VH-VL binders against q9y8q3. Designs and how they scored, part 15

Target 1, 263 residues: q9y8q3
Amino acid sequence: MRRIGLEALERVLYPVIPVVVTAEHQGRVGGMLAAWWMQASFTPPILAVAIAPERYTYKLVRESGVFAFNLLDFKLVDKAPFLGDVSERLLPGKIREAGLNIVRGEVLGAPLIAEASAAVELELVDVVEAGDHDVFLGEAKAVYTVDDFRGGMWSLETYRPLMYLGRTRRPGPVYRVYLTPRGWERREIEFAGGKLKPLAEKRVRLISRVEEAVKASSSREEAVDAVRRILSEEGLDPSDAEYLVEDALRRAKSYRRRGQSSS
Key: E = the ipSAE of ESMFold2; O = the ipSAE of OpenDDE; V2 = 0.75 times the mean of E and O plus 0.25 times the DockQ between their complexes.

## First folded at step 6 (VH-VL)

Design s09 (framework fv_axatilimab)
Fold by ESMFold2-Fast, scan of step 6:
Structure s09 (fold): chain C 263 residues (1-263), chain A 123 residues (1-123), chain B 107 residues (1-107)
Amino acid sequence: as target 1 above (263 residues)
Amino acid sequence: EVTLKESGPALVKPTQTLTLTCTFSGFSLSTSGVGVGWIRQPPGKALEWLANIYWDDDKYYNPSLKNRLTISKDTSKNQVVLTMTNMDPVDTATYYCAHSPYYMTDSYPFDYWGQGTMVTVSS
Amino acid sequence: DIQMTQSPSSLSASVGDRVTITCLASQGISNYLAWYQQKPGKAPKLLIYAASTLQSGVPSRFSGSGSGTDYTLTISSLQPEDFATYYCQQYYSYPLTFGGGTKVEIK
């Protein structure tokens, strides 16, 4: 790799799957396309999204304390300009103008896009200032989807993700570029399975040893005791054992894909 | 010090819904890496797994019974509840709940079991 | 679903005998195999997990071995309290599945 200017960070972080944030206050529904979001916690389930204070949706979430994430199929790509390029302040009812319908969530009554492939009802937990955007943290209270997740993951026959690649720079108008993969190449790679580690350091081998000790244990207490012993033998702080066990158990969730029923 | 105990009706009529409660102590479903499963055993027959629920509310069901089973938890009460709809005489069995830790895969062996509760389905 | 075939279905042995029970999975299960002991009228008790790891408090006369699709439980010197039905279980993939059981009767 080579170093480039920090202004290019805006381009480096694409493509992404944007989410449509929807919210309502005093009978007025609004929404926006957001590229900067993530899941921040499994337990409790918390999602994060960056929203600029100038956005009308910012006001709706702040004042209602309830919002939703909506995932759109690529078939709805023509709706993206209504959701991402114009403010509700300048086009009241822009979701309806886009030809989209709102339904109410069953738990929080959050406004959900009826045509979405998935939606999550969120209760506002906190808002954290972060430069020219604020980060909204919402606890998930309900999830809706068109897929049955039979294999533990999306059916890509059912859902063709709307993805955002960035803006073009060419003579004339600036364009936003949206895409979805036309073909899927799928690879399942077993965690830590059969990898050659010719440059493995003692610490890399120690991580594997800790993970095997946790895997071989029948209880959390047994795992902590085993890891504590390993840390002592390696001249490390045995009080770190509980953190390492937590980390290993958290990483083990990646193995759920392997154990899923294929009925 | 881990204990589990099943409770529910001893007799159920065909087509009725069965509700079983597992009450436990010595662990919490708020703790990462812990889960509870349900297993049944018809008289004189082999063990059959029904469903698992984990600390993060992740749920798994036996596909042969999937439209009939619902598993839920009340972490504050240390309880896991299993419901099974449309009971049939073939569902007559001893029903067990068991502790099911999560360490490196999405399933683990059952290390502590409740005593079991016999459910007879008869008209 | 992963089919677990357990053999024999039953056996009769004398105190002090070496007993071997086999468990065959319909596909590779990467040592995600447990063995349980069930005495009449009681809940199953975990004996062995990860194919060969002995559960705490289980007598050393019990041992497990195997890999891939073929696994065995061995009791090196059968005791009167070992009268029971033994079950293998794979926990590699959902649905979780058990073997048909092996009833061990003391002669």
Scores: ipSAE 0.000, ipTM 0.391, lowest interface PAE 20.5, mean pLDDT 84

Design s10 (framework fv_axatilimab)
Fold by ESMFold2-Fast, scan of step 6:
Structure s10 (fold): chain C 263 residues (1-263), chain A 123 residues (1-123), chain B 107 residues (1-107)
Amino acid sequence: as target 1 above (263 residues)
Amino acid sequence: EVTLKESGPALVKPTQTLTLTCTFSGFSLSTSGVGVGWIRQPPGKALEWLANIYWDDDKYYNPSLKNRLTISKDTSKNQVVLTMTNMDPVDTATYYCAHSTYEFTSGWPFDYWGQGTMVTVSS
Amino acid sequence: DIQMTQSPSSLSASVGDRVTITCLASQGISNYLAWYQQKPGKAPKLLIYAASTLQSGVPSRFSGSGSGTDYTLTISSLQPEDFATYYCQQYKSYPYTFGGGTKVEIK
């Protein structure tokens, strides 16, 4: 082995099986594809997932205290862009737009993806700040699956997991890459391609505008008011202003405090 | 809203090292899919791409100049720095930095440019 | 490296004329082609990306077409402010490469 720069760390840690995190607050269902998750405790059963504060799902989990993990079969790989590339903030109903259906969990009423191969209802127990993400800890209260686990493990005839390999960094279109269930072949799906392209462009413009307003403000109050006006002008939910300001301030603080690793 | 500005010496002697700084506002180089490139233009000649750096610190260099070029970023200062060693009179050019993002296109063309800084290499 | 050949190197046209500039790539670039306008003493300005998509704020008289190796920039009705040098650029592969430029002289 040879030593390489820490900028390659994300690439080295793929492939992973991503989960779709779903949550609902005040009648609005949202979700996101997350690659950074783990089982954290056996007794009681606790799962962890890293969520960036600018994600709409972050707000939904924080405010409701209930969420779900959903595991998707590879046959649903073409749905991944709706879950990973665009915010519910920009495309309300993106789960339905992808052609997926929501059903309610039996224990917590958590929103579950009906087409998932497995789902877990989670009750939020803690949120831990970790740099530019927060780690959400949820206690599992119910689990649903399409497999019987007769052999003590998943049947790969019943479930062929979505396996995320990373994204391309070549010039031209950016692709999200998944390993196929057969032959270790790559399936490449254009990042924010097709009909999602205008929404991705809107996201970049929104984030830049928010960050500039925060930098230009003399106080947190002033920043929140400025972002609230931006959201209103863009036809978005102005109640998101506090979350976006906290995200921008935290990212600025995190970057200033982070020392580069000695090479 | 998006602005970039180049700064550095206007005059460089042959064999010296050139250091140019690009200071930007209106975007963050921590945002996924964002990059900054350096392009130069000798007087009366065509544009020549030099180097790109991306949000994830991936770096790309023009092979014709690779061992002379170093690109780096300071995300907390909103700056990208280009260093070019062993300057020669043929390196006399206007040097530009420019913004690029994959989320606006099917790739990374340069959508916003700095005003450019003229660097003359002469004894 | 992908070589970009731009033609003509210069042209003279009157206000109201249709102007056509061509750009040829030495290999297929799958529409990863941008067009820039550069006025004397100024930085280049992006006009068109993905071969045919007009950048926000650019007048509709500018259009791009083409595929594979052959691309064209058209100005349907030349205006005085269109005096400039135009460059094509491929962004399919590193190193990024630019055409030699086309200088458009009004009158």
Scores: ipSAE 0.000, ipTM 0.458, lowest interface PAE 12.0, mean pLDDT 86

Design s11 (framework fv_axatilimab)
Fold by ESMFold2-Fast, scan of step 6:
Structure s11 (fold): chain C 263 residues (1-263), chain A 123 residues (1-123), chain B 107 residues (1-107)
Amino acid sequence: as target 1 above (263 residues)
Amino acid sequence: EVTLKESGPALVKPTQTLTLTCTFSGFSLSTYGVGVGWIRQPPGKALEWLANIYWDDDKYYNPSLKNRLTISKDTSKNQVVLTMTNMDPVDTATYYCAHSRYYLSSGYYFDYWGQGTMVTVSS
Amino acid sequence: DIQMTQSPSSLSASVGDRVTITCLASQGISNYLAWYQQKPGKAPKLLIYDASTLQSGVPSRFSGSGSGTDYTLTISSLQPEDFATYYCQQYNSYPLTFGGGTKVEIK
């Protein structure tokens, strides 16, 4: 092995089986594809997932206290861009737009993806700050699956786990690479491609405006007020301002810390 | 505000090694998807791409110059360094460093450029 | 390498004119094409990326079109500040390559 820069850490940690985190608050259902998750406790059963404050799903989990993990079969790989590449804030109903259906869990009423190969209802037990993300800890209250586990494990004849390998780093468009161990099928899907491209570009412009407003403000309260005005001007929900300011402040804090670590 | 500025010697003798530094602000090269490239332009001629370096230390070089080029970064100092060996009068050009498109975008083009630094190779 | 050919190499125009500049790639580049403006003594400035997407802050009189191997930059009504050299650049594959440039001069 040779030592490489820490900025390459993300490349080293793939492939993974991502989960789709789903949650609902006040009639709005949202979800996101998350690569950074784990089971943290067996008794009680606790799952952990890292979510950035800017993610709309962050708000839904925080405000509802209930969420779900969904495991997708590789046959649904073409749905991944709707779950990972665009925000529910900018494309309301993106799960339905992807052609997926929501069903309610029997124990917590958590929104589950009907087409998933497995789903877990989670009750939020804690949120731990970790740099530019928070780690959400959820206690599992119910589990659903298409397999009967007769042999004690998944039947790979019917379940082909969707796995994520990372992004391409070559000229041309950026691609997300997905694979499955059964048959080693690989799919490269353009990041925010096609009809999702203008929404991703709108997100870049929005985040830039938020960052500039945060940098120009002398206090958190001033920044929140400035971002509320930006959201209103863009026709978005001004109650999202606190989350976007928190995200920008954490990223700025991380960059300042890195800038102070000298040779 | 994204800004980049090139620095290095204005005059280089044939066979010497050129070292250019790009110092930038308004972005971090630790940010996922970000890259910095070097492009040169001989007097009165077209732009020629030299090398790119990305947030994860991936490096790309123009094959016609690959044996002569080395690109490196110091993310804590907000700097990218290009080294070019065995300089020749034909390498006389204005050298630019430039920011690559943010990773959310579909490609790697140059959205913000430094002012350029003129390098003359002569005895 | 993908060769980028611009035409014309230079043109003379008056304020208010419609100007078109073409860029031909030696192989398909799937709209991974950018257009830059360079004024004398200055660094290039990005105008358009992905063949037709206007960079923020660039006037709407600039537009890009094309597909496959054939791309066009159009300035609908030339202004005094538009007299410059324009370059296309493909980013479909390494090495990244630029066109030879088109100089837009005053008549």
Scores: ipSAE 0.000, ipTM 0.427, lowest interface PAE 18.1, mean pLDDT 86

Design s12 (framework fv_axatilimab)
Fold by ESMFold2-Fast, scan of step 6:
Structure s12 (fold): chain C 263 residues (1-263), chain A 123 residues (1-123), chain B 107 residues (1-107)
Amino acid sequence: as target 1 above (263 residues)
Amino acid sequence: EVTLKESGPALVKPTQTLTLTCTFSGFSLSTSGVGVGWIRQPPGKALEWLAHIYWDDDKYYNPSLKNRLTISKDTSKNQVVLTMTNMDPVDTATYYCAHSTFYYAEGYPFDYWGQGTMVTVSS
Amino acid sequence: DIQMTQSPSSLSASVGDRVTITCLASQGISNYLAWYQQKPGKAPKLLIYAASTLQSGVPSRFSGSGSGTDYTLTISSLQPEDFATYYCQQYNEYPLTFGGGTKVEIK
């Protein structure tokens, strides 16, 4: 083995099976695709997931104390980038807009994706700060699945999991990469393409408008005020302005070139 | 007002690890756009950027020294810590920490600097 | 890495003179350039950012100009307190890089 830069760490840790985290507070359902999760305990059964504070789902879990993990079949791979890249702040009802249905869990009433191959209702027991993400620990209270586990494991005739491999980093459209269920083949999904293109274009327009307002501002206070007005005009929640300003600044920072090469 | 102050050992032996702490006031590293960098200057030589950490815990390192450097923050203590392994006499320099703000319209590289701390690498 | 080349390395000038310091980047830096003043034994102080924007509290005799790869710091009427070493720095991409410095001596 050879030593490489820590900026490659995320890439080294793929492929993974991502989960869709869903939660609801005061009538608003939201969700996000999360790659950084694990089971942390058998007794009691506890699952962990890392969520960035600027995610709308962060607010929903923190305020409601109830959330869910959803496992998606590869047949839903075209929806995965949309669920991962579009914020509920900019497109309320994005899960429904993606053509997915929400059903209520029987124990906690957690919002579950009806099309999922498995779902787990979780009660929030702790939130641990970990750098730029916080780790949410949830105790599992109910599990739902399309398989009976008669052989002690998934039937791959019933469930072909998403296997997220990473992101293609090149000029132009962003491509998310997944391993196909047939061996070591890669499938690249363009976020702005396919059946979700009209929704992606609406998101791009809103993000561009926010970014132009931030770019035109000479201070954080001016940027927050400008974004708050945009949100009000679009019928969105103006209290999200600070998080959208932070997201715009993070994107500007991440688009700066890093070092010389990928090694 | 914004102030920063570096602290650490004045003398380090070759092959040892250097740990420097930047303690600041007048801003928070939880505020969007805020970051802190480390810059060094050998006696009579030019300034050299070492590492940077932002409010979102995103970290950048000088590629020439990347395998020796670690930067971290403790937001509750208003501190940023730089660790540099395998010190050599050529690493003798004054080490500075400095505040920066990142904005699309007006980016500031380093608008407030600490006084600097001299680190001599010798037995 | 973006290489920053300053010229001259040193100069001597009289009070009242116009002083010009040049900074060349090895590639375009979109005006993300800062100028610092450093007096002996002291930390650097920011003079100019975004190639031409004067930092608050900095005397108007200091000015910056340029675009693309070529940038200039001008002191229109040199004062005794301007004895210092001046550094340019690009902040367009990482790693952040500084010029080699220009030492200004008052004759």
Scores: ipSAE 0.012, ipTM 0.465, lowest interface PAE 8.5, mean pLDDT 84

Design s13 (framework fv_axatilimab; at its last look DockQ between E and O 0.69; V2 from the best seeds 0.00; counts 0 for: pae E 10.8 > 2)
Fold by OpenDDE, look of step 7:
Structure s13 (fold): chain C 263 residues (1-263), chain A 123 residues (1-123), chain B 107 residues (1-107)
Amino acid sequence: as target 1 above (263 residues)
Amino acid sequence: EVTLKESGPALVKPTQTLTLTCTFSGFSLSTSGVGVGWIRQPPGKALEWLANIYWDDDKYYNPSLKNRLTISKDTSKNQVVLTMTNMDPVDTATYYCAHSYYYGSGSYPFDYWGQGTMVTVSS
Amino acid sequence: DIQMTQSPSSLSASVGDRVTITCLASQGIDNYLAWYQQKPGKAPKLLIYAASTLQSGVPSRFSGSGSGTDYTLTISSLQPEDFATYYCQQYNSYPLTFGGGTKVEIK
């Protein structure tokens, strides 16, 4: 083995099987593809996932206290990345736009992806600050699977787990690489490609404006007010300002810490 | 405030190696997504990209000059170094270093530039 | 490599004029196009990125448009400080390439 830079840590940890985290608040259903999740406890059954405050799903989970993990088959590889690339904040109803359907869980009423191979309803029990992300701890209240899960194990006769290998690093458009263990089929999917590109760019511009507003502010309150104005100008919900400011502050702190460690 | 400054010899003889250093402030190459590039401009001519280096030490070179170029970084000193071998009078130009950024949705052009340093190759 | 053909190479204009500069890519660059302004003896200054997004601090009289292979920089009303050379740059793929430049001179 050779020592490499810590910047490559995330990439070293791939491939992983991502989950789609779904949640709902005040009639808004959203979701995101998340690679950073785990089982945290056996008794009680607790799952964990890292989510950044900028994510709309972060808001939905925080506000509702109920969320779900959805495991997707590779057959949905053309749809799944959409959920990670586009924000519900900018595209209301993005799950439907992705060509996926929502069904309600039987126990918590959590929004589940109908096409999922498995789903877990989770009740939020804790949120731990890890850095630029928070780790959400959810207690499982119900589990759902397709017929491929039998005898206490996936047979993998029909279920083809979607795996994420990471994103490309070259300039220009960003591609994300997805795999299936069956034959190791490889797919490279452009980040918010085609008609979605304007939405992706709008997101980036919004984040940049938020960061600049935070930097220019002498207090958190001033920053929040500034971001409220920005959101209003963009025709977005000003109440999201708190989350976006938090995200910007978290990232700023994290970057400073990282810089110190690398020096 | 982001600042970049190029330093190196103003005069290089043919066949010699040029070494340029970019010293910057206001950002760090330990920050994910950060990149630094070199661009040159012969007198009265257009801009030409030379090389980029990123926070994770990923490097990219102009293919037409790849065999002559080496880019490296010293994060602790906030410096990026470019070496170019076998210099020729045709390589006479103003050399710039510039800040770039690779974000989750794509790449960003050069938003901050140094003032540039003129390098003349002559006997 | 992606070649960037910029036109015209030079133009003369008066204060208050509408100025249009075109950049043609040899292949599609998916709006990964930037515009720079350069004054004599100075480094280039980023004006527009992502084909149409104004860099912070850039006057609103500057605008970018286009898609695919064809892109345009427009100065709605030329100001005295706008006389300079302008460059387009694609950053869709390596190697990064610039246009040949357009010198905007006073008539």
Scores: ipSAE 0.057, ipTM 0.660, lowest interface PAE 2.4, mean pLDDT 90
Fold by ESMFold2, look of step 7:
Structure s13 (fold): chain C 263 residues (1-263), chain A 123 residues (1-123), chain B 107 residues (1-107)
Amino acid sequence: as target 1 above (263 residues)
Amino acid sequence: EVTLKESGPALVKPTQTLTLTCTFSGFSLSTSGVGVGWIRQPPGKALEWLANIYWDDDKYYNPSLKNRLTISKDTSKNQVVLTMTNMDPVDTATYYCAHSYYYGSGSYPFDYWGQGTMVTVSS
Amino acid sequence: DIQMTQSPSSLSASVGDRVTITCLASQGIDNYLAWYQQKPGKAPKLLIYAASTLQSGVPSRFSGSGSGTDYTLTISSLQPEDFATYYCQQYNSYPLTFGGGTKVEIK
């Protein structure tokens, strides 16, 4: 084996099966495709997922205390950009824009993707800070599967999970890469392609403005006030400011630590 | 503030190997998504891309020059080095290094450039 | 390889004119298109990326438009400092390629 730089850590750890994390706050349902999740406990059944504070789903889970994991079949891979590449903040109704439907769980009322092969309702138990992400721990309160989940195991002929390999590293379009359900072939899906591209560009500009405002501020309170003004100017919810400020502060700390720890 | 500066010989003889160093500040090549590229411009002619190197040591070369180019980095010195073998008078050009970035949802071309260094290939 | 064809190769214009420069790609580049300005003896300066996004610090008289294979840089009211050579560059795929340049000169 050869030692490599920590910069490549994420790519070494793929492939993974991502989940779609769904949640609701004040009547708005949002979701995100998340690769960084795990089962953390059998008794009680606890699942974990890492979410950055800038994600709209972060706010939804924090505020509601209820969320869901949704496992998708590979037949839905073309919908992944709507789920993972843009924010509900910038594309209201993105799940329905993807041609997917929300139904409610029977136990917690969690928003579930009707087309998912499985879903789990989760009650938030704890949030653990882990650098630029928080780890959300949820106790599973209900689980749902498609009817052909007989015998207590998946049939891999009828359920073909998304197998995420990461993003391409090349000029031009960024592609998210998935292993196809057969062999070691790859399926490349353009990151925020087509009508989603302006929304992804808007997100980059927003994050850049937030980062500059945070850098120019002498205190958290000053930064939050500045970001509230930015959000209002953009026609966005000013109550999101605290989450965006937190994300910017963590990204700044991570940048400094990487500059110190690797060079 | 981001700055880049090219250094190397102003004169190279035909068949020799050119070594150019890009020294930069205001960013680290160990930062996820960051890259440095080399571009040249013969006198009075258009720009030509040569090579890119990224934070994770991924490297990309212009295929028309692939066998002649090697790009490497020294992160402790904030430097990127380009070597080009078998120099010929047609390789006379101004050589630039430039910052690029691939992280998150954005993909950016060369947003900060060095001043360039003129390299003349002549006996 | 994606060939980038700029037109015109040069133009003469007066201060205050609206200037339009066209860049055609040999295949679709999905808005992964940049515009650079270069003055004599200086390095290129990024003006526009992603076909239409203005780089920070670039005057609002510069704008970019287009899609697919056809892209345009517009200077809405030419200023004395805008006399320069302009290059387009695709960054859709390897190798990165530049247009041949458009020299904008004083009439």
Scores: ipSAE 0.005, ipTM 0.495, lowest interface PAE 10.8, mean pLDDT 86
Fold by ESMFold2-Fast, scan of step 6:
Parts: structure tokens; sequence; C-alpha cells
Structure s13 (fold): chain C 263 residues (1-263), chain A 123 residues (1-123), chain B 107 residues (1-107)
């Protein structure tokens, strides 16, 4: 082994099985794809997930006190980048727009993805600050699966785990890389491609408008004001403006500068 | 108002590690949209970008330097530090640190530069 | 990596001349191009960013143009203080890359 820079740490920790975190508050259902999660306790059964404070799902979990983990089969791989990269703030109802259905859990009424291979209802017990993310600790109250676990483990005839390997850092389009251990199935998915292209194009147009407004501004305050106006015009929450400005500033120094291709 | 100044050893022996400090005033690395980069120029040659660090501690390195570079910041001291391992005579150059800022249509051009510090690598 | 090819490598000019320097990128850079002026023994100074936007305090005789892969720096009427080496730089993607430089010398 050789020593490398700490900026590679996240890449070293992939592949992982990501979960889709879902939550609802005041009639608004939202969710996100999360790679940084674990089981933290057997008794009581506690799961942990890291969520950045600027995420919309953060607000939903914090305010409702109820959330869910959803495990997806590789057959839903085409939806994974959409769930991970598209903010509920920019595309309200993104779970439904992705063609997924919500059902209510039997114990806590948590929103569960009907197409998931497994789901866990969680009651929030604590939120712990951990740098630029907070760790949400949820006590498991119910678990649902498409498998009967008669053999004591998942049947690979029933479930092909979706695994996330990371993102490409090449010139051109940004690709999210997904795989499954069942066979040698690897998918490099451009967000703007495939069946989600029309929804991706709506998001790209809106984010381009936000990025242009930020770029045309001479200061952070001016940029926040410009984005706030755009959000109001689009019928979105103007209080999200500061988050979107920070996101635009970060993207400008990372993969968004590479340009995008829909070929 | 923005000023940057490089400091470090003028002479480094082959195989040693170079440590350079950029001390600045007129801006803060806690401000969103601010970054600091390191650029070098061997005598009589072109400019070569080495590394950037940003307000959110995000770091970028020139991959041609084979994992020899580390960039870090101390926001409270207004300093950015670059280390470069396994120095070789071909690394003899003037080393610059430079400010970059998103706002303006340029999105992180190097708008203000330090005066540069000459580093000679010889036995 | 994006390669920046700058031409000519040197030129001789007289005060009052129109000078044009070319910068060619190996792939499209969406106008994320800067031009720097460097005088002997001094740090580079930003002249132009976003291909065509003048940095504050830069004289109007300097102008930038171009798109895609082809960019130019023009000095409409060369002054004595303009004798220097000029560099282009793309900041579209990492690693950031510079052209080889153009030395503008007095005839």
Amino acid sequence: as target 1 above (263 residues)
Amino acid sequence: EVTLKESGPALVKPTQTLTLTCTFSGFSLSTSGVGVGWIRQPPGKALEWLANIYWDDDKYYNPSLKNRLTISKDTSKNQVVLTMTNMDPVDTATYYCAHSYYYGSGSYPFDYWGQGTMVTVSS
Amino acid sequence: DIQMTQSPSSLSASVGDRVTITCLASQGIDNYLAWYQQKPGKAPKLLIYAASTLQSGVPSRFSGSGSGTDYTLTISSLQPEDFATYYCQQYNSYPLTFGGGTKVEIK
C-alpha cells in the first residue's frame, strides 16, 4: 500500500449499498440517496445516517421525527442518480416524478417506497453534529422485505443489491457508477440520459438559470437576492436561496465546470 | 487591498520535502467563493498550476506531480501551506500563491498574486 | 488534460503597433480563459478573464475574443509598458493549464 491524500477518502470507502431515506412533514414527501449509513445498536435496534443540514430531507426528518430507509434492487438503477442528485427544492415530488410509489408503514406511518426490496420505519432518537453533516439516529420499529429469509439471509433470486462505486472525474459528462455482485453488471449512468431525460432537462434548465444568475452577480448578497427572485417566480421556497448559491459556488470549482453532453 | 506573500526556504536538497506558506490579508478563506492556489515557474519556462484550496476545504491537485503535493489552510491565521515531497533539481522554480474568487464573470480566475519565492533545489 | 497552445512564442513590435496573440485549447473550454501579463522579475497580472472581460484597472487597448477552442488577445496600440510575456490559462477543468507564453519585445 502507498499513502495518498485525504481528499481520496470518500473514493476509498466505495463501493457501498446506498439507502433511500424518505420522510414526510405537513403533506410533503421527500427523500434522498444516502451512502453514509450504518447499524449502530442491536438493543435497541438503531440505524445511523449522515445528512447535510442543507438537504431538504434533513428538514423533513427533523420536523416529523419519523423516517425510513429503503433498499433498492439493481433493476431500479436508472432512478438512482435522480434520487441522489436532484434536490426536492428544485424538483418537488421527485420520487413520484421518478415513477415510484409511496405506501405508508404500518407502525409509524412512515413513507416507504413501494418498489423497494426492503424498508425500515425509524423513529428519530437523536441528531449528533459531525462536522459538515449531522448523524441522525433512528430506532427501528418495523421492517419490510420482498424476501422471506427462510435461509437466514437474502435470496439472490429475489434481491440484486444496488451498489454505488462513485462518480467519474473525466472531461465531459458526469457519470455515476453503479454495480451489483450478481454477475458482472456495471452501469455508468449520465443523469440527463434515458427515461429520466425530460425530468433531468427541466432540472438542468432551472439550475442553469440559477448558475447564470449567480455568475452575473458581483457579490454573495446580490447572488442570494437574484436566486430568491428565481425561486419565487418558479413557485419554490425562496428561503432555499442561500443553499442554492453555496451549491452553485461549489459546483463551479468541481464537475459542473466540465460541461454536459446529452449524446 | 488584497495582498499575498510566499515564505519558505530558498534552498532545498534533493529528496527533501519543501514547505511553503502563503500569508494573506484583505480577504478571508471563511468567505464563500474564495480560493487560494499555488503556481510555479521554472527559470525561463511557462507557468504550471500545482494546487488549489477553497473556503469549504475542498482541494485540487495537479495529477502530474504523482501525489507529492499537500495543501492545507489555517483560516484563523490567514495562511495556506503547500508541501511537496521528494524534491528534485527540476523542481527549481519561483513559487507563487494567488487569490481566486467566484464573483465576477470569471468564476475563480487568479486575480491577485503574491510576489513569488524562488526555491533552488541543489546538493 | 487540456493542452493550451499559444502562438507566436515571441514577436517584435514597435510602439503604436497592433499586436494579436492566439491561444488554442485541445478541447472546448466555454470561455473559461484568462490572460496574464508578466514583466521580468515580477508576478503575473490578470488582464482578462472569461475570455473577453477586462480586469478592473486594465487599459481599454487590451481586448480578448474567441469561443470554443480558439481565443485571441489583442493590444490595439502597443505602449512602452506593454513589453512583457503574456500567458493564457484555461480554468474550465482540472488540472488548470497555461499556454507556453508569448514574449512581446521592442524592435
Scores: ipSAE 0.257, ipTM 0.711, lowest interface PAE 3.8, mean pLDDT 86
ESMFold2 (binder alone), look of step 7: mean pLDDT 93; pTM 0.951

